# VHH binders against q9y6x5: the designs that were tried, part 324

Target 1, 379 residues: q9y6x5
Amino acid sequence: LPPKLLLVSFDGFRADYLKNYEFPHLQNFIKEGVLVEHVKNVFITKTFPNHYSIVTGLYEESHGIVANSMYDAVTKKHFSDSNDKDPFWWNEAVPIWVTNQLQENRSSAAAMWPGTDVPIHDTISSYFMNYNSSVSFEERLNNITMWLNNSNPPVTFATLYWEEPDASGHKYGPEDKENMSRVLKKIDDLIGDLVQRLKMLGLWENLNVIITSDHGMTQCSQDRLINLDSCIDHSYYTLIDLSPVAAILPKINRTEVYNKLKNCSPHMNVYLKEDIPNRFYYQHNDRIQPIILVADEGWTIVLNESSQKLGDHGYDNSLPSMHPFLAAHGPAFHKGYKHSTINIVDIYPMMCHILGLKPHPNNGTFGHTKCLLVDQWCI

## First folded at step 14 (VHH)

Design uf52 (framework vhh_8dlx_2)
Fold by ESMFold2-Fast, scan of step 14:
Structure uf52 (fold): chain B 379 residues (1-379), chain A 121 residues (1-121)
Amino acid sequence: as target 1 above (379 residues)
Amino acid sequence: EVQLVESGGGVVQPGRSLRLSCAASGFTFSRYAMHWVRQAPGKGLEWIGNIYHTDSTYYNPSLKSLVTISRDDSTNTLYLQMNSLRAEDTAIYYCARHYWGEARDSFFDYWGKGTLVTVSS
């Protein structure tokens, strides 16, 4: 029978939380598995871009989900989390569940992972739940485990997504130890429930489980605001995305808009598209707007209003605060192994290897994850 | 202070049409996408649709043929036109300002207090 993999994401789980809070259930998981302490995500460090990078192994400029808010000037289409169902946005890459279904006549199952309720290249996850934030973790877990045990063709790849600790990270900020402690304890309890459910159903010993996240979180403040209206009149541009990476579509000459923005604040960098740093791999896609503003860590770009946000992400992917972690357990993984860092695009070719799938061309390097795997040489 | 004030609700007969309005103040209305959301008694929130500042509109597929969303940036007003009303359209209708997506479950940053529509004979 083919190997099986469950990929779990807790949105906005900053790697540093593992050092500052107690996670008894997650630590038991790691003790008998592997831990990657930091995962260097892709720029911009946002939910939809990084979730799609995990399952495609591609930089955002290559897979086409370049932000949580996008605009295509030719078609006049908008993308946001309230209107993410158009295949147009997702069709620039082939996610692993599509490859899984097409190469080996296997099934995929999905509980809320971004993109899994969208037909991509005319292929939708074999079993899926339409996105609804009100659905409990328990219901998502019940559906995934039912599909893993009761499917023909067999479910070999399954995904499970949970919105916390991202929602609370935004609301309270990562430095609010009292509120974050409560939220993170609940997440650890959910991890305990996950492991117990898999054991109860006889899945635990033969299932590969990856627990990861898309990005971290950094503290914001009313003392760290950049007011765009102090830089440039709103009649000069169309705003496509705001903070901490602003996407600017000029209504006048691009150079004139750039000149009004470039020296406005010491706490943001202003880039013409072709001048975006090569290390971001954020340039070669029509959905990336002509001018991009990048705020410094902890700074919020606003439109002559205060921000209620106490935590945020989207910042430079070299920042440790933006990094998630990766933990894994199962027959493919070593036990008790700790690794320092991998790139988030490396997860895709590793998962393809575990499932016996031929990966599509990607930006990941299989060699970076070899030391995690029992069937590989690590020298 | 950002404020959204819905109006135009009331009791309407089945099969008739109704237009709701949302008056926006305290921000530059023409820069934001705007949403309509409803909640029927004992039910969860149902997204109706939105209109972007670039004039593009999006609708809940279940409601697309029954509703039209429009805006008048000169009067800072958002509209929801509803046709062929049925008893199941009875709900509180909310106007909401678009939030550029920092938390996946948070599509809106400001809401009105709502206007009640009761479809009854």
Scores: ipSAE 0.692, ipTM 0.863, lowest interface PAE 1.4, mean pLDDT 93

Design uf53 (framework vhh_8dlx_2)
Fold by ESMFold2-Fast, scan of step 14:
Structure uf53 (fold): chain B 379 residues (1-379), chain A 121 residues (1-121)
Amino acid sequence: as target 1 above (379 residues)
Amino acid sequence: EVQLVESGGGVVQPGRSLRLSCAASGFTFSRYAMHWVRQAPGKGLEWIGNIYHTDSTYYNPSLKSLVTISRDDSTNTLYLQMNSLRAEDTAIYYCARHYWGEARSSFFDYWGKGTLVTVSS
């Protein structure tokens, strides 16, 4: 029977939550599997970019989903959560479910992972759910397990996405112990439900399961605001994305806009596109705007108003607060092994190896994940 | 103080057209994408469409041929033009301000109290 993999994402699950809160179900999962304590995500540390990096193994400049809010000046197309289904945005890379279906003549299944309800290179996940935030975790899990058990050709790659703890992280901030404890306990219970369901259906022993996330969360405050309107008049530019990474499309000379912005706040770095630090791998794509503003951790860029966000992400990917974790269990993985750090782009070639797929060219390094796998030597 | 105030609702006969307005205040309207959302009695929220500050429009595919969204940045007003109204279009209609750079947790940060549209003879 071919190897099977279920990839699960809990949006905004900051790595150090594992050390500051109790997760009995997740800890039982880890005890018989592997834990990567920190996953260094790609810049910008946002939902759509990092979810697509996980399944393509590419930096954002290479896969084309460079932000949650994007604009293409030639076609006049916009990308956002409410209009994310145009293949134009997703076609600069080949995600693993497409590779799985085309290379091996196998099926893929998806419960709401970003991009899975979009035909990419004319290929959509064999089984999928159109994104709807109102659909319960239980219904997503029921569909995924049904498809894993009752498909022909067999489902060998499945994805499951859940919006928490990101939504609560934004609303309460990661330092709100009372509210975050409640939210994280519910997530741990959902992990318990997932494991129990897989055991009851006879899937647990032969299924590889990865639990990960796209980014972390940092505490924000109304005392840490950068008012963009105090820097520059809005008539000089078109705003494409705001905070904590602002994407600026100049309506006048780019250098003139840059000069108006560059010394506005000690808590914001202003970059001409070609001056964006090489370590971000955030430069070589037409969807990256001519001027990018990057707020310091915990600072929010606003347009002459307050922010209701008590938590946010999108910040520098070197910040530990922006890092998720990765836990995995199954026949491909060692038992009781802890690893310190991998890059989020390393997940894709590891998953291709587990499934026996030839990876598309990617930015991951298979060697970084070898120590997690039973069929590999740690070098 | 950000405010969004919908108007233009009321009772309309099937097959007729209706234009709703949303008056925005307390922010620089011309810099935000704006959305229309509706909720039929006993049903969940249904996204109708949005218009970006670049004037690009996007629609729910189920409604695309029946609605047009436009804006007037000089008067800070968002419009929803509805044609060929049916009984199933009976709903409270809300305008909402787009939430910058957010995905999968909140699609908008402010919305109005709504305006009721009843499609009946």
Scores: ipSAE 0.773, ipTM 0.897, lowest interface PAE 1.1, mean pLDDT 93

Design uf54 (framework vhh_8dlx_2)
Fold by ESMFold2-Fast, scan of step 14:
Structure uf54 (fold): chain B 379 residues (1-379), chain A 121 residues (1-121)
Amino acid sequence: as target 1 above (379 residues)
Amino acid sequence: EVQLVESGGGVVQPGRSLRLSCAASGFTFSRYAMHWVRQAPGKGLEWIGNIYHTDSTYYNPSLKSLVTISRDDSTNTLYLQMNSLRAEDTAIYYCARHYWGEARHSFFDYWGKGTLVTVSS
């Protein structure tokens, strides 16, 4: 009968937290499963872009969710976390839950993964919850497990999203050991609750479970600010996204705006769109603005004010601080195997293989994840 | 110091219109999207809508026909026009600054103190 997969994301779970804090429940999960120590995410290292890359296997320039804040100059549409429900933004790719529902007779279920409460190519997850940050982890878990156990056609792909440790990472910063210890212990307890619930419902032995994240977190400071207003007057451009990657839409000649910005700070790189480094795979989409500013790790771009953030992400995806991890358990996965690194776009073709789905063209490489899987040889 | 100060609240009769203002200071107002949010007595926060610095507006579908959001960047002022007020519109109305870099847990980084609107006969 069809294989089943539950994909769980804890937003902003930096990979090296695993080395600096104790996670008894997560370590028990890993002991009988697999661990990928670092997942190299896509640029920019932000929530919406990376969550959509996980489920499409595409770079941001290809799937179209290129930032948490976007603007389309032709349609005059804006995208942000408060107005993310327009299918226009999501329709440049086909996420795995849509493919799952359209190939054969299968259902998908979703507890708040970005995009799952939006009809994409006229297809919405068979079961879903509208995004609401006040809904508890337990309520999300109750709905997912109910749908996994009581659906016809069967739910074969399910997603579960949780906002921590990202919210606390921003508030306290990753170097606040006292507060982060408390937050991460609570997350480990939630992982324990997840495993216990799946065992009690008879789902654990036949369900593939992936626990991952979209990005890490780095420490910020009031001593590391780049004041954009000291570089250029606000009348010369429209700001589309601010920090740590600023998206600039010029109101005057693009070269003139670039010249005002290019030497303003030693802690910020300024790129004309065509000069953005090829390694970022962040150039070939109309939603990427004509000038992009990239702050160095731990630096915050501001508009003549202080920043309340003690932690942030969005920085260069080569930085280890921006990397999440991936842990998995289930009949598809080896037991007690540790792998060093995969690309976040590699998760999609691996999940398609587990579910027996034909993947849409994607930027992932199935070979990178073969060593995790019992039905593959990692030669 | 970022400050948002709402004004224009008060007691108003059902069926009437009311315009709220929000005066912003301490930041470059013209670079931020701005939101209106309300909280009725004993209830949670309800998002009303927002306006981007490009003047594009987005509204809560339940309220779209009843409200209009506008801004004046020359005076750093945000407006909420409300029409056909009903008893259920009684709430504290907050002005909030959009938080560009945060997704899923924080839509706003600064809030005003709020202004009370009471719809009563």
Scores: ipSAE 0.686, ipTM 0.858, lowest interface PAE 1.3, mean pLDDT 93

Design uf55 (framework vhh_8dlx_2)
Fold by ESMFold2-Fast, scan of step 14:
Structure uf55 (fold): chain B 379 residues (1-379), chain A 121 residues (1-121)
Amino acid sequence: as target 1 above (379 residues)
Amino acid sequence: EVQLVESGGGVVQPGRSLRLSCAASGFTFSRYAMHWVRQAPGKGLEWIGNIYHTDSTYYNPSLKSLVTISRDDSTNTLYLQMNSLRAEDTAIYYCARHYWGEARYSFFDYWGKGTLVTVSS
């Protein structure tokens, strides 16, 4: 009987929320499983890039989903939330559900994970839900547990995505203890529902479950705005992405645009593509624009307007505020073990090991996750 | 103050064409992707399509053969051309400004109040 894995993401779940709020259901999950306190995500610290890094084990420059907003000048194609179904954007990597279906000739199931409603290398998740933010967690869970229990061939890899606490993190900011307490308590209750549903269906003892996230959240303010229109006239460039990482496509000489931007704000770094710090692994892809602006933590780049956001992410991946956590439970995992830090790209080779899949070449290091696993020597 | 004002709605016979306009003000229109969205009586919002500031267009596949979206950046105006109108196209039509900041749960930061299109014989 092949091993089974359910990968769950709560978008924007900052690691230190675990220290600042009560999570009785999540703590019960962790008590008999493992906790990685910080997951160092990939740059840019945004939803689409990091969700694809989790399931491919690749840096953004390698898997091709380099931002939530992208433009390809050759094909004139745009990528955004409302326009994310073109396989062109996803085909630079092979996500784990594709490998699962092709190598092991088994099924995959997906409730809303980015990319799972797109055919990638002519392969779509065996069972999936088209993305719709209005679909409840309960309905997503009902479909996933039905597919895990009743599929032929068996579903061995399943994913479940939920938009909170990211939506509320943006709206209220992570420092709003009153509103964030309510949101995080609701998420903890959803984790409790998940565990109880799996127990009632007889799945809990034989299913590996990973609960993780793509990024954290930092507090923003109307007092920390960078007005891009004060730096450069909009006629000199095409804007591809805005904040906190702006992607600039020059309409004139690149050096001229760079010179207009480079000293505009003390709270923003301006990079020519070849000068982007090597530690970001954010350079070797045609979808990365010729000039990238990176705002300092908590600063928002705007176009001569106020910002409604009280929280944001996308900032430098060295910032602890950008880091999520990872918790896991199941036959593959130790019980009651805490680990300090892994890289988000390390999740993919660990999941391949659990499922018995041969990983595609990736940027993760299996050794970083071996202490989480019962079949590995941790010393 | 950002404002979007739709116009051109009204009663139209089945099989005919209609062009809707959206007048934008209070921001640099040429820098934003713009969307058309509709809501039929008693139903949810249905995305029609969008046009980027690079003039690339995207459409709901169920509507692609029946609609054309265009823009005139010199007049800050967004257009929706609809052909071969059917009773099922009866809806309030909204234009919306693309939101630069969000990933999956919110695509628009500003919407107009809508214009009603009634297709009846």
Scores: ipSAE 0.770, ipTM 0.896, lowest interface PAE 1.1, mean pLDDT 93

Design uf56 (framework vhh_8dlx_2)
Fold by ESMFold2-Fast, scan of step 14:
Structure uf56 (fold): chain B 379 residues (1-379), chain A 121 residues (1-121)
Amino acid sequence: as target 1 above (379 residues)
Amino acid sequence: EVQLVESGGGVVQPGRSLRLSCAASGFTFSRYAMHWVRQAPGKGLEWIGNIYHTDSTYYNPSLKSLVTISRDDSTNTLYLQMNSLRAEDTAIYYCARHYWGEARQSFFDYWGKGTLVTVSS
């Protein structure tokens, strides 16, 4: 029987929530598995970019999903959550479910992971659900477990995505202990339900399960706003993305727009595309706009109005508040092992190894994750 | 304050056409993508389509041949043209302002109160 892997994402699960709240079900999972305390995600620290980096092992400039809001000036196409199903946006990389289906002639299953309801290189996940936020975690889990048990060719790679705690992190902010405690307890209960369901169906002992997230969350405030309209008149540029990373397409000379922006706020860095710090790996893609604004942690860029967000992400990926964690359990993983840090791009080559797939060229380093695995030599 | 006001709804016979309008105020309309969504009695919200500030339009594939979205930035007005109306098009129609940058939550940050369209003989 081929090895099997279920990859689960809880959107916006900040790593230090594990230290500040109680997770009895997740702690039981970790006790018999592995924990990576911090996962250093890719810049920008947003949902679609990081979810695609997990399954491709590539920086955003290489896989092409460079933001949650994108514009391609040549084709005049826009990308956003409401119009994310055009393969054009996803075709700059090969996600693991495509490799799984084409290389080994196995099946893949998906419950709502970004990109899985889109044909990429003419290949869509063998079993999938079209994205619908109204579908319960229970229904997503029921479909995934049914497909893991009742498919031919066998489902060897499955994904499951859940929108919390990101939605509540934005609404209440990560410092709202009362509301965040309630939300995080509910997530822990969902993890308990997932483990129980896998045990009841006889899947638990032979299935590798990874629980991770795409980014963290930081506290925002009405006292930390950058009004872009106080910096520059809107007639000089087209706005492609706003906060906390603004993507600016100039309507006039690029240098003139840059000069109007560069000293406007002490809490925002302004970059010409070629001057974006190399450590971000956020430069070599046509979807990255000519001028990028990066707000300091906890600062929100606005257009002459207030923001209702009490939490946000998208900030510098060196910030611990932007980091998720990774926990894993299964026959491929050690039991009771703790690891400090990996890069989010390292998850892809590790998953390829577990599934016996040859990875496409990627930015991950297998050596960073080998100590998690029972079949690897770790000094 | 941001305000969106829909108009043009009413009772219309099957097979006819109807144009809805949305008057926007309190923000720079020309900088935002705008959406149309509807809710039929006893049903959930259904996204109809949107139009970007670059004039690019996107439609729900099930509705693309039946609707046209347009905008007039000089009057801060969004339009929805509907053709060949059927009983199943009976719904409250909402105008909504696009929400940048946050995936998998809401596409919109502001909504109008809606305008009722009833398709009946």
Scores: ipSAE 0.756, ipTM 0.890, lowest interface PAE 1.1, mean pLDDT 93

Design uf57 (framework vhh_8dlx_2)
Fold by ESMFold2-Fast, scan of step 14:
Structure uf57 (fold): chain B 379 residues (1-379), chain A 121 residues (1-121)
Amino acid sequence: as target 1 above (379 residues)
Amino acid sequence: EVQLVESGGGVVQPGRSLRLSCAASGFTFSRYAMHWVRQAPGKGLEWIGNIYHTDSTYYNPSLKSLVTISRDDSTNTLYLQMNSLRAEDTAIYYCARHYWGEARTDFFDYWGKGTLVTVSS
């Protein structure tokens, strides 16, 4: 029987939450599996970019989903989560579910992972749910487990996405212990439900399960605002994305816009596209705008108004507050093993190995994850 | 104070057209994408479409042939033109301001209280 893998994402699950809150169900999962304490995500540390990096093993400049809000000046197309279904945006890479369906006569299943309701290179996930935030975790889980047990060709790769704790992280901020404790307890209960459902259906011992996230969360404040209107008049540029990474398309000479911005705030770095730090791997794509502004951790860029955000992400990927974790259980994984750090792009070649797929060229390094796997020799 | 105020609703006969307006204040309207959403009695929210500050428009495919979204940045006004109205178009219609860079949690940061459209003979 072919190996099977279920990839689960809880959006915005900061690694540090594991040390500050109790997760009895997640800890039971980890005890008989593996834990990677920190996953270094890609820049910018946003939902769509990092979810696509997990399933392609590519930096954002290579897979083309460079932000949650994008603009292509040639075609005049915009991208956001209200209009994310144009294949144009997704076709610069081949996600793992497409490879799974095309290399072997196997099926893929998806409960709302970004990109799974879009035909990419004329291939859509064999089973999928159109994105709808109102659909419960229980309904998503019921569909995934039904497809894992009742598919022909067999479903060998399945994904499950959940919006929390990101929604509550934005609303309350990660330092609100009372509200975050309630939210994270509910997530731990959902993990318990997942494990029990898989055990009840006889899937638990033979299914590889990865639980991870795309990014973390940091505390914001009305005391940490950067008013872009105090830096430059809005008539000089078109705004493509705002905070904490602003994407600026100049309406006048680029150097003139840069000079108006470059010393405006001590809490914001201003980059011409070619001067973006190499360590970000955020330069070589036409969807990256000519000028990029990067706010310091916990600072919010605004347009002459207050911010409603008490928590945010998108900041420098070297910040531990931006890092998620990865936990895994199943026949491919060691039991009771703890690892310190991997890169988020390393998840893709590891998953290809587990499924017996030939990976497309990618930015991950298989050696970084081999110590997690029972069929690999680790020094 | 950011405010969005919808107007132009009312009772309309089937097959006729109606134009809704949304008056925006408290922010630089020309820098934001704007959305129209509706809620029929006893049902969930349905996204109608949006218009970006670059004037590019996007629509719910099920509604694209029946609606047109436009904006007038000089008057801070968003419009929804509806044609060939049916009883099923009876709903409260809301305008909403696009939330910059937020995915999967909050599509809008501000929206109005809505305007009721009743399609009845």
Scores: ipSAE 0.705, ipTM 0.867, lowest interface PAE 1.3, mean pLDDT 93

Design uf58 (framework vhh_8dlx_2)
Fold by ESMFold2-Fast, scan of step 14:
Structure uf58 (fold): chain B 379 residues (1-379), chain A 121 residues (1-121)
Amino acid sequence: as target 1 above (379 residues)
Amino acid sequence: EVQLVESGGGVVQPGRSLRLSCAASGFTFSRYAMHWVRQAPGKGLEWIGNIYHTDSTYYNPSLKSLVTISRDDSTNTLYLQMNSLRAEDTAIYYCARHYWGEARTGFFDYWGKGTLVTVSS
């Protein structure tokens, strides 16, 4: 039978949580598999952009999901979590489930991974669940395992998405050890349930499993607010995204808007699109607005009001607080190997290799993940 | 302090139309997308639609032909026009403010207390 891969995401799982909390089930998984301690994600360090980078191997400027809130001035279309099903937004790249279905007689299955309930280049995941936050982890896992065992053509690529610890990270902040300890213990128990279910169904021995995340989390405070209304009158621009990266569409001359913003706060960098640092790979897409504001770690941009957030993400991708980890187990992976760092775009070509797929052109480097794989020479 | 106050609910007969209003205060209304959401008895939340500060509107495909969302930025008021009401439209209707830049953590940062619509003959 062809090789099989299950890709699991726990949204907002900061890499250093592994060092500060106990994860007995995840540590047992790692002991017989591999761990990448830090995954350097793409900028902006947000959910939709990074989830799409994992499955395309592309920077945000290349795959087109450049933020969780986007606006296209030509078509007058808006993108957000509540209106994310227009293929227009997703069609600038080919995600791995589409490639998997088109190259050989194979199926894909998806439980809630961003983009999997959208037809992309006229191809939707063979089996999928429409996004619904009320659906339990157990129900998502039951559907995925059913599809992995009972499909023709066989499901060779499956995805499973879970909203925690991101929701709790926002609500409590990552420095709330009591609440975060409880949340992370529940996640570890879900990992235990996943492994037990796969073993019970006879899937464990022959299935490659990757557990990863899209970003981390940093502590915010009512003492670290940037009031945008103190910088510029709202009549001068249209706001497309707010915090911690604000996307500004000027209603007057761009240089005039820039001059009103550029020296407003010592805790915020203001960029004309052309001046966005090259290391972000966040410039060459029409969905990136003419002026971008980037708050310093832990600072929140607000519109003359307080913030409810105690934790947030979206900050500079060089910050360790923004980094997730990657753990993997299965016939393709070494046992007991630890690796320091890979780029999040490197996951896609590695997954293509495991599945025997020809990757679409991408920004990942297969060489960065070679040491994880049993069929490769570690150089 | 952000406040959203829904009004216009009540008992209405099947086949009739109803317009709900949401009065917003405590923030610059014209800068936010605004949402309508409902919850029928014993069921989960159902997103009805939203209207952006650019006046672009988006609807739940299951409801698109039956509802219209509009706004009046001069009076800080959001509207939901409902036509051809059926018993299944019985629900508490909520006005909600758009949550900038978030995904998979909910669509709204502030909610109203809701207004009850009962469709009964």
Scores: ipSAE 0.759, ipTM 0.894, lowest interface PAE 1.1, mean pLDDT 93

